# VHH binders against Asparagine synthetase domain-containing protein YML096W, part 30

Target 1, 314 residues: Asparagine synthetase domain-containing protein YML096W, of Saccharomyces cerevisiae (q04489r210to523)
Amino acid sequence: YEVTSEIDLNFTSLSEVSKNLYAVLRDSVKKRVESIHPRHIENSPIAVLFSGGIDCSVIVALICEVLQENDYKCGKPVIELLNVSFENPRTGLFPSDTPDRKLSINSAKTLQNLYPNVDIKLVEVDVPYDEYLKWKPFVINLMYPKQTEMDLSIAIAFFFASRGRGFLTSLNGERTPYQRHGIVLFSGLGADELYGGYHKFANKPPHELVEELTRQINNIYDRNLNRDDKVIAHNGVEVRYPFLDEYVIKLSTAEIPINFKVNKLILRKVASQYLKLDGISSEPKRAIQFGAKSAKMTKDGNKHGTDLLKENRN
Short names: E, the ipSAE of ESMFold2; O, the ipSAE of OpenDDE; V2, 0.75 times the mean of E and O plus 0.25 times the DockQ between their complexes.

## First folded at step 8 (VHH)

Design zc03 (framework vhh_surovatamig_d1; at its last look DockQ between E and O 0.09; V2 from the best seeds 0.00; counts 0 for: pae E 12.8 > 2, unsure alone 64.6 < 65, grease 24.4 > 24.2, placed apart)
Fold by OpenDDE, look of step 9:
Structure zc03 (fold): chain B 314 residues (1-314), chain A 128 residues (1-128)
Amino acid sequence: as target 1 above (314 residues)
Amino acid sequence: EVQLVESGGGLVQPGGSLRLSCAASGFTFSSYSMSWVRQAPGKGLEWVATISSSGSTTDYVDSVKGRFTISRDNAKKSLYLQMNSLRAEDTAVYYCARELGYDTFSYPEDYLGLSDYRGQGTLVTVSS
């Protein structure tokens, strides 16, 4: 795929482009929801790897729309939002206190309010530090040949999230143990690569951004999918990537001006214009790095994501 | 109409302090997270700090941690940025920004929030 270098300085095409993106994303999600065996839809909830961010929130909203259209007679359809949070002994933060968790809670509430006819469950996957340490060697082996701290952070987050062992919190604050039932997971992967969601891109001139985004989307399989799929598959679930639909990618790369791909502007426009997802979180901007904080849980706070793992594979 | 008006910028010596203010109007200020962002000469827009709608949570870019403090007064519909121990690299136009939301599953890179409205900005120059 080639990312276009077209710039729309006046944002004259923003409305039209956002409309088109909404349409193709909706179709992407629809195809992926409807391809699930009916028994899975009726008897097993759909799950979403959920950080509370705009990417996964858009996916959830679109899934809800699709589910509402299918008039499932068997009751209120269920969507499980899988949010993982790690205990960090260094910071003293508990899983429930992490910014990611707070964001997920707020976003989930927003989604629940928007789609009252869908049973949206926020599954709070809390990972104690001892549990993290216990499974760390296993995950390291599973993600091979990837061997960076960043890889581990991401992989281990996906491992626990997809395992789906966590808690539901009631309105009164009561927590009940809960095991994920969904066997088809949806991921917002691809959104950052398509729409420039990374901070490091914010200061890049357009031509560099084009090059970087082109590289990101074309390398997404090697960089992300190989690692993520292996880890998630271990838990007996499959993952679907609506943003990686061929039509979504084609439209996003070729037809969306590059200046709309700064900080996911175009996706946020879609979210606000068509899905009412503006203001999802009242929480401050935090690098919601799925699992990235796990790498900093150790006393060696100076680890970089690009660092090689020191631990030998068992 | 949504309006954000920054003030408080100026020339300051390294090590000095400055307090920026932003006056908000045209929307329910207390319902939105707010951010300060800045643009240095010849550079792109950089996120500086964010404060939640209630003011209970704050976050900062690493380079300003311990030096800058973001705060808000919802009754006055005002956003503030206290900048201490200013450095030459802090020289930029500072913008008040209304936050729309945050990005999800960010792999190892930090995500930038998107603001839908920003003010005209106020220039902060740190120079000896």
Scores: ipSAE 0.005, ipTM 0.277, lowest interface PAE 10.2, mean pLDDT 84
Fold by ESMFold2, look of step 9:
Structure zc03 (fold): chain B 314 residues (1-314), chain A 128 residues (1-128)
Amino acid sequence: as target 1 above (314 residues)
Amino acid sequence: EVQLVESGGGLVQPGGSLRLSCAASGFTFSSYSMSWVRQAPGKGLEWVATISSSGSTTDYVDSVKGRFTISRDNAKKSLYLQMNSLRAEDTAVYYCARELGYDTFSYPEDYLGLSDYRGQGTLVTVSS
């Protein structure tokens, strides 16, 4: 793919471009929902890898719209939002106290209010430090040939999210153990690469941004999916990536002006204009060390995401 | 365009205190997590502390916990590090850094971690 260098200085096409993106994204989600065998949809929930951010929230909203187009025997389809949070052994901060968990709770509440005819369950996947240590060597083996601390922090977050053991929290704060039942998981992967979600590129001149986004979307399978597919396949689930649909990528790279791809402007416009996600659409991207906390799951405070894993150097 | 200007370093005795400041400009300060990172002579970079964009969450390397306090003032676009009970091993150049923002499951291109900008640093020397 090749990202367009077109600039729309006055934002005159923003409304039309956002409408076209909404339509293509909706079709991408619809195809991926409808390809689930009918027996599975009626008997098991759909799952979403959920951080509470705009990418996954757009996917949840679109799934809900597709599900509401169909008649169901038991009255309410179920969506499982799988949110991972890790204990910080350095500070003792519990997973339930993290800012990413709090954002996820607020985003899930917004979606639940918008779609009362869908049973949206926020599954809080809490990972204690000793559970992380138990599975760390196994995930390191699965993610080969990737071998950095940052690769591990991402892969292990996918592992525990896709395993899906967590809690449901009631209105009164009571927690009930819960195991994921959905075997098809949706992911927001691709949105950062298509719509300029990485802050380090926010102030680049347009020609550098065009080059970088072109590189990122063309490299996404080798960089991200090879690592993640191995980890997710172990948990017996299939992941679907609506932003990586052929028609979504083609429209996004060729037909959306480059200046709409700063801090995901175009995706935030779709969320607010067509999905009523105004509160979520204005939220900036959170830093990973305050999200899943996987990059800080070592008691050795001098490790960085680029450090090589000692267990992989054998 | 992005500017981070660090100040407040100097020579202190062991057990003393020092307050570092970082003035930020050229970006929306309140949208980013911020960190302090240090480099001791002949050693690699060491992460010291991080504060969330709202200021509601902080985290510290074990060796400074209880002695250092990171804070921010989003209205003044300023980041601070209060360093108390200083030790000789705290001697380093201290850098203010803006953290890369990425989703839980995202992977940034730059393996140099969560920081994408830093100033020239401010030298802290702790010796008798």
Scores: ipSAE 0.000, ipTM 0.224, lowest interface PAE 12.8, mean pLDDT 76
Fold by ESMFold2-Fast, scan of step 8:
Structure zc03 (fold): chain B 314 residues (1-314), chain A 128 residues (1-128)
Amino acid sequence: as target 1 above (314 residues)
Amino acid sequence: EVQLVESGGGLVQPGGSLRLSCAASGFTFSSYSMSWVRQAPGKGLEWVATISSSGSTTDYVDSVKGRFTISRDNAKKSLYLQMNSLRAEDTAVYYCARELGYDTFSYPEDYLGLSDYRGQGTLVTVSS
């Protein structure tokens, strides 16, 4: 794929391109929802890896739009939003106290209010520190040959999210245990590579940004998908990647001006204008490993994301 | 139809203060992060300050930290910029902007932000 270097400062163009992206992304989600056997939708919910951010929220909204086109037996369709948060003994914070968990709760409420005909369940996957320590060596083995602290923090968050053991919290704060039932899991993977999530803190000249996004999307299997597929698939789920649809990639690389990809501007415009998700992107976003705080689990202090894991040696 | 209307600009002496206002209409103001951006004569757009949708988080370009304060009133659908200790270098047209997110901690001098609408601006001249 070749990422275009076009720059466009016209807000009308932003609106027009966002309409095209909405249509192609909706078709991508529709294909992946419709490929699920009807029996699975009726008695097994659709699960979504959910951080409360724009990538996964767009996917959830599009799934809801697709599901609302059909009449279902056995009540309204169910979507399980799998939100992972880690106990951090270094900071003394419990998973329920993290800013990212609170943002995910708010995003889930927004989606529930927009789609009352879909049973949207926020599954709060709390990871106690002892559980993290127990499964860390296993996840390191699953993610092989990846061997950095950053790779581990991402892999372990996806591992616990895909396991889907968590809680549902009522309005009065009552928490009931819940286990994921969905065997099909939707992921927002590809959005950062297509729409510039990794350039949040960088001011790159257009040619460098083009080169980096081109590199990221063409190497997504090696960098992210290879690792994430191994970890997620181990928990017996079939993963769907709407952003990696061929038509989505073609439109996103060839027809979206490079400046519309700074901090996911184009995807935020789709969310605001076509999905009524304007409130979700109005607070700071965090990468899953930092929002879940898995990178800060060691009592020896925070390690650099590129540092090699000692446990990855035999 | 989205509209952003700035007011409060004018001529002010160096060291003086000025308060800018922006009246928003045509959208749910409380759902959007908002920014002030400026353009000095003959220069490009420069981001000045951003405030989150709830007002709980604010961020500023280094040159105005401690001098400018961004605030909002969601009930009145209004955005404000209190400017103190004004300098000649603050002379610019100031624009109110609707932001599609609050996911950057600061904007480099040539970064345009996440805006999808801006007002027509209000001129601030710092001169004797």
Scores: ipSAE 0.477, ipTM 0.754, lowest interface PAE 1.7, mean pLDDT 80
ESMFold2 (binder alone), look of step 9: mean pLDDT 79; pTM 0.803

Design zc04 (framework vhh_surovatamig_d1)
Fold by ESMFold2-Fast, scan of step 8:
Structure zc04 (fold): chain B 314 residues (1-314), chain A 126 residues (1-126)
Amino acid sequence: as target 1 above (314 residues)
Amino acid sequence: EVQLVESGGGLVQPGGSLRLSCAASGFTFSSYSMSWVRQAPGKGLEWVATISSSGSYTDYVDSVKGRFTISRDNAKKSLYLQMNSLRAEDTAVYYCARELGYDTFESLYGTSFDYRGQGTLVTVSS
């Protein structure tokens, strides 16, 4: 794919491009929901990898719109929002204390209020450090040939999400155990690569942003998709990637001006104008991504990703 | 509304010391792990040190272990970096950063910080 370098400084195309993006994203989600037999939807919830951010929240809203087009005999259709949070002894964060968990709770409430005819369950998947250590060797084996600590961090999060053992928290704070029932899992993978979601890109000049996004989308299969599919599929779930739909990719690369991708402007516009998701994601922020630091999951272990994985070689 | 304001940078000779400070506002400081990150002229950003929300755990890149000490005062909403035995290689703009957790799906492609300050310049030269 070739990301367009076109710039629209007067924002004259923003409304039309936002409408077109909403339409192709909705069609992408619809195709993937409709590939699940209607009887299975009624008896098997749809699961979503959920951080509370704009990418996954847009997908949830679109799933809700699609589900509301149908009459279901067995009450409300169910969506399971799988929110994974790790106890990290190195940073001192418990699962309940992470910014992601707090964002997920607020975003889930917003979605529940917008779609009362869908039973949206926030499944809080807490991963104690001991549980991480127990499953680490197994996930390393599943993700072969990827051997870096960064790949492990991503794979293990998807592993625990797809395993789907968590809790539902009531208004009074009572937590009851819950197990994922959905066999189809939706992921927001692709949105960062298509719409400039890695925060380090927020201040890049247009020509650099074109180069970076072109590299990222063309490498997505090798970097992310192949690894994630292996780990998620092992837990008996099928994964769906609405942002990686051919029509979504074509429109997003060829027809969206590059300046509409600063801090996901175009996706935020779709979310606010068509899905009423105002306020669900963080507003203007200065953010940076550092790959080398992804190895910080152990209290006193080696911080280099390659070195850590070599310790587990047979 | 989230603001991080760094101070304490300056010119120092090799082997010298500096103490950097960061004043935080607009969020519950005691609920977040905090980091110091730096950028040398013409180079990429490098993570330097992290401190847990309670201050009970700290970590550093290998090149600064034993020389730098990160600390925090939750009552004053302040983060600090004590830098000793400074080297020419430590010359950089130093940023205070609020850490986004590893369990955020968007941040799983690497360690992410959702906010950083404007930075304070540290120059180590004779």
Scores: ipSAE 0.000, ipTM 0.181, lowest interface PAE 12.9, mean pLDDT 74

Design zc06 (framework vhh_surovatamig_d1)
Fold by ESMFold2-Fast, scan of step 8:
Structure zc06 (fold): chain B 314 residues (1-314), chain A 126 residues (1-126)
Amino acid sequence: as target 1 above (314 residues)
Amino acid sequence: EVQLVESGGGLVQPGGSLRLSCAASGFTFSSYSMSWVRQAPGKGLEWVATISSSGSYTDYVDSVKGRFTISRDNAKKSLYLQMNSLRAEDTAVYYCARELGYDYEESLYGLSFDYRGQGTLVTVSS
C-alpha cells in the first residue's frame, strides 16, 4: 500500500470523499456482521472494544445501522461496549477518573439515543492494581516476541477489555456485575494508521507523514495485529477489524488526500455528516493505553514507552 | 459563504519579485491560520507557507525559505505572499487556503485545509 501525498483544499472534495468513505466503511461492517452465524446475531450480543472515541463510535453506529435493516423476532439486538479503566497508584486515579471512562459514558448515551431499537450496554471493566500485577507476567508471555513497556500497556488493556468482566451502571448510579456474552468482538484498530490519529503525526513534515502512515499500515500485522490477536483470542473471542477491510484500506490510502487525515478530519466528517455523532466527532483521540491509564502503572512512572521490559519471558 | 480571492500573479523574469494578495470573506479571518499552496503544471499540490492567526508564527517549505515571506492584515482580512529571487521552478498556480480548526490544534505544515480560492498564476520565464 502507498499512501497518497496529494493535498486538496476544496470543501466539495472533502464532502464527496467522506461520502465514499462512509459507504465503504458501512459495507466493511456489514460484511463482518453478516459473517456472524444468524443465531448469534439474534441471541448473542456483539461486543465492541470501546473508548468512547471517534474510531469505535463510528463502528458502533455502523453496526447499529446494519442491525436495524431487519426486524429481530427475539427483541432488540444487544451491543456490549467493553470499556477498560485501570487503578493507577502512581497518579492516585481510580478507574472512574480515566478520560476514556468519562468519554465512554457520554458517547454510549449519545449512541443509545440515536439507536433506540438497539440495546447498548456499556460494560465498565475496572482493573484494580493487584489484578494488574497478578496477570502482568501472563500477558508478557502471551505477547511475545513483543517486549517493550508500551506493548505491555496496550496488551494488558486489551486482555482485560476482551475478558469482559465488569459492571453496568444505572442512571441512579447503581452498579450491577456483568460478564460479556458476545463471542465476536469489533475493534477500531487501523483508524489511527489510516487517518493520522497519533500525536506524532501532527508534528511531521508532509513527506515524513506520508512515509510514516505508509509504514504503519504496511506493518500493522507485525506491530499490532499479531500482539492483539494473541491476547484477545486467549479469552475465547473472535475479533473483527472493519478498518482493515481491503476496500477501506485501498480507498483510504489511494483516494484520501493527506490533509484530510490531519486530526482524523475525514473520519470526523463521516461521523458528523453521516452518523450524527457531532459531540463525539469533536473529542481528541487517545491511544488505548493512555486513555485507560494502563501506561506507567508501576511506581516508576518514568519508564519510556520504547524501553524494554525488565523481564522478557519466552 | 466562505470566499477566498487571490490576486497579484503574472509573468516575471527569473530573479524578479512578485507580491500575491488574498481577500477573505464569509468567516472570522482573525481566528484561522492561513496558508499558501501551489500547483506547478502537470504536478501535484505543494504546500508553500503558513502563518498563525495572530501572525506570530510562520513556516515555509525548504525550497522557498529566505526568498518568500508570508504575512497577514487581520483588520483588512487579507493574506500576502512576498516572493523574491524567483526561479523558473516557482512557476505555478498559487492558492490561498484556510486551515481547519482552532489555532492551538493546527499543523504549521499546512495539512488541514478546508477552503481555497480559485488561484492566481505565476509564470517565471525569460
Scores: ipSAE 0.000, ipTM 0.155, lowest interface PAE 14.8, mean pLDDT 75

Design zc07 (from b03, 18 letters changed; framework vhh_surovatamig_d1)
Fold by ESMFold2-Fast, scan of step 8:
Structure zc07 (fold): chain B 314 residues (1-314), chain A 126 residues (1-126)
Amino acid sequence: as target 1 above (314 residues)
Amino acid sequence: EVQLVESGGGLVQPGGSLRLSCAASGFTFSSYGMSWVRQAPGKGLEWVATISGSGGYTDYVDSVKGRFTISRDNAKKSLYLQMNSLRAEDTAVYYCARDFSYGYEESLWGTSFDYRGQGTLVTVSS
């Protein structure tokens, strides 16, 4: 793919491009929801990898819109928001203290308020350190040929999130055990590569941003998808990637002016104008391993994300 | 063209404080995220702290959280690191670095920087 270098300084195309992006993204979600057998939707929830950020929240809102097009006579359709958080002995942080957990609680409340006809469950997947140690060798084997510390921290987060063993917290603060039932899992993968996910890209010269986003989207299969798919699939779920739809990628790379991708401007516009999610995107994006605190769980302060996993492995 | 010049390093007693500064030139400072990275004697390079171009986002390595504060002054084109409660293990050459992120797969562990300064030595010793 080739990301366009076109720039629109007067923002004259912003409303039209936002409308078009909303349309193709909604169609992408609809196609992926409707390909699930009706029996599976009515008797099994839809699961979503959920950090509370704008990418996954847009997907949840679009799933809700699609589900509301149908009349379900056997109660409300269910969406399981899988939010992973690690006990991190290096930092002393508990799962309840991670940035992604705090954001997810607030974003889930917003979505629940907007879509009262959908049963949106925030599944708080807490990973104790001993459970992390137990499964670490297994995940290292699953993610091969990926073998860096960074790949492990991301893979282990997705492994536990997709496994979906967690808790539901009621309004009075009571926590009850819950296990994921959905066999189809939606992921926000692709949004950062298409719309400029990192705050650090803000105000960079257009040519630099074009080159960077072009590199990211063309490498997504080798860098992200290949690793994530292996780890998630092991837990018996089928993954859906709405942002990686052919029509979404074509519109996003060829027809969105590059200046609309600074700090995800175009995606934030879609979220606020079409999905009433303008409050969710207030914080900059964090990579999952930093938000869930699966990065640097050992007291090895010299480890770098690109460092190869140590020689001794089970 | 791009230049980053660190200052403020020195010898300090355990429990003491130091403030590091970095003067930037040759680029639009407010448009780039900035980081502090360090290298202890005989060890590898370690990422310490990051701040976004606007200053709205900061992040720290766990060992310095609550002790170190990263900040910036875009009008003065300067980056700062306030270091409190210093420990012997904080002894290192500290580098000011311009951030170059790769998005979703980017590692914040000191692998995403396109320019860094010559460094300033911090020695924590009794």
Scores: ipSAE 0.000, ipTM 0.138, lowest interface PAE 13.8, mean pLDDT 77

Design zc08 (from b03, 22 letters changed; framework vhh_surovatamig_d1)
Fold by ESMFold2-Fast, scan of step 8:
Structure zc08 (fold): chain B 314 residues (1-314), chain A 126 residues (1-126)
Amino acid sequence: as target 1 above (314 residues)
Amino acid sequence: EVQLVESGGGLVQPGGSLRLSCAASGFTFSKYGMSWVRQAPGKGLEWVATISGSGGYTDYVDSVKGRFTISRDNAKKSLYLQMNSLRAEDTAVYYCARDLSYGYDESLWGLSFDYRGQGTLVTVSS
């Protein structure tokens, strides 16, 4: 795919492009919901990897719109939002203190208020440090041939999130144990590569941003999908990637002006104009290992993300 | 207005040395971690080295460990990269970058920066 270098400084195409992106994203989600075996969709929740950010919240809202087109004889359809947070001895943070947990609580409330006909469950997956240590060697083996500290911190976050063993917190603060039941899991992967997302794009000339986003989207399978699919699939779930739909990628690369991708402007426009998600945080997106605090778990903290895992003997 | 201006690049023989400098302005320099990143001809952007705001922590990509040294002078608002034992594979445009910080430095795990300079070319060849 080739990312367009078109620029629209007057924002004259923003509304038209936002409408087209909303339509194509909705079709992408609908195709993936409809590909779920009838027995699973009728009797099982749909799960979503959830940080509370704009990418996954857009997916949740679109799933809700698609589900509302159906009649359910056994009550409200259920969506399980799987939010992972780690106890991190290096930082002294508990799972309740992580940025992703706080954002997820607020974003889940917004989605619950918007879609009262869907039973949206925020599953708070807390990972104690001892549990992390127990499963670390297993995840290192599972993610092979990926073998860097960064790959481990991401893989272990997805491993625990997809297991879905956590808690539901009631309005009065009571926490009840909960286990994921959904066997189909939706992921927001691809949004960063298609629409940008970090301050590192500030002051970047359009041609350099075009080159970087083109590189990122064309390399996503090798960088992310191969690792993430292995780790998530081990927990008995099938993952869906709505942002990696062929038509979503084609529209996003060929027809969205490059300046609409700074700070995910185009995706935020879709979220606010078509999905009423304007209450969601405008803070820069954090990668899962930083928001869940699965990165830098040791006392020294001086390992770089590209450093090889010394304990991995492959 | 945040500005980062690199200097010190040039042509050097294999095994030689160069010192890159970056002059920062428009922000409180001592409060931000800083990085050097590079882009070789026909390749993507590669993180090279990071230094914390206080200078108390540094980190390097494996291919330059023991050869490159990142340092800073907060009083002069300047960042440096001392490059020794240069190899043909070190040929690249080198950029000074300001790191994003949200409690711990994301640049230590990848390329997460909000401003970078115009770059300075380093060519290692005979």
Scores: ipSAE 0.000, ipTM 0.131, lowest interface PAE 14.3, mean pLDDT 76

Design zc09 (from b03, 22 letters changed; framework vhh_surovatamig_d1)
Fold by ESMFold2-Fast, scan of step 8:
Structure zc09 (fold): chain B 314 residues (1-314), chain A 126 residues (1-126)
Amino acid sequence: as target 1 above (314 residues)
Amino acid sequence: EVQLVESGGGLVQPGGSLRLSCAASGFTFSSYGMSWVRQAPGKGLEWVATISGSGGYTDYVDSVKGRFTISRDNAKKSLYLQMNSLRAEDTAVYYCARDFGYDTFESLYGVSFDYRGQGTLVTVSS
């Protein structure tokens, strides 16, 4: 894949390109939803890795649109939004107090209001620090050979999300235990690599941004997919990656001007204009590992994110 | 249909002041950050200032800090740019633009916007 270096300052072009992206993203989600056996849709929910951010919220909205076209008249299909939040003893934050949990609650409410004919459940996956320590060695072994602190923080967040043990909070504030039932899990993997969602891309000149995004998308299997797929598959789920559809990648790399990718502008435009996610599309992107407070969960607090992990499977 | 209509431009002497206004319609104004961008004759677009949907966050290009103030009135669905101590280099067509997210707020990415008005000309000259 070759990321285009085209720069376009015409705001009309942004709207036109966002329409094309909406169409191919919707088709990507539709064929992945339709590949699920009808029994699973009717008797098992669809699960989504959910941070409340724009990438996963766009996927949820598109799933809702597809589900409403097929079978909504026969009762409400169920979508499980799996949101992970970690206890951080260094900062003293409880899982309920993290920015990611607060964003997820608000984004879930927005989606529930937009799609009343879909039963959207926000599953609050709270990870106590002792539970994190218990499973850390196991996740390190699953993610091998990736052994940086950053890789661990992402992998462990996905591990707990895919396990799906959490709580539902009722309108009166009552929290009841809940276990994931959906065996098909949708992931927003690929959005950051296609649309420039990383802080390190801030203020890069266009030619450097083109080179970096080209590297990221061509190495996505080694960098993210291999790690995440191993961790998620271990918990007995089938994963779907709508952003990694060949037509989505082709359009996103070849036909979207590089300046439309700054902080996911093009994806936020799709969310606002075509999915009525105006409030969500205005929020800055937060990576699941940082919003869930799984990154930097050491008593030291000064450890660099690329430092090698202390524990090794050998 | 999103519409942004700028007004308040004109001819002003160096050291003078102007206040630009932008009337917004066709969307929930308070839900969006807004920006002012400008284009000097024969030059490209330059971001000038940003304000968050609530008005709680503002940011400016270095060349106008301390001289320009961006503000908004959500009840009136209006955006403003108070320009003081104007310089010849501030001569440009000024555009009101709707922002997606707050790129300058958390990530230091450049300003992102999806709609702009027709512009209002500001000329700083004797």
Scores: ipSAE 0.000, ipTM 0.145, lowest interface PAE 16.5, mean pLDDT 74

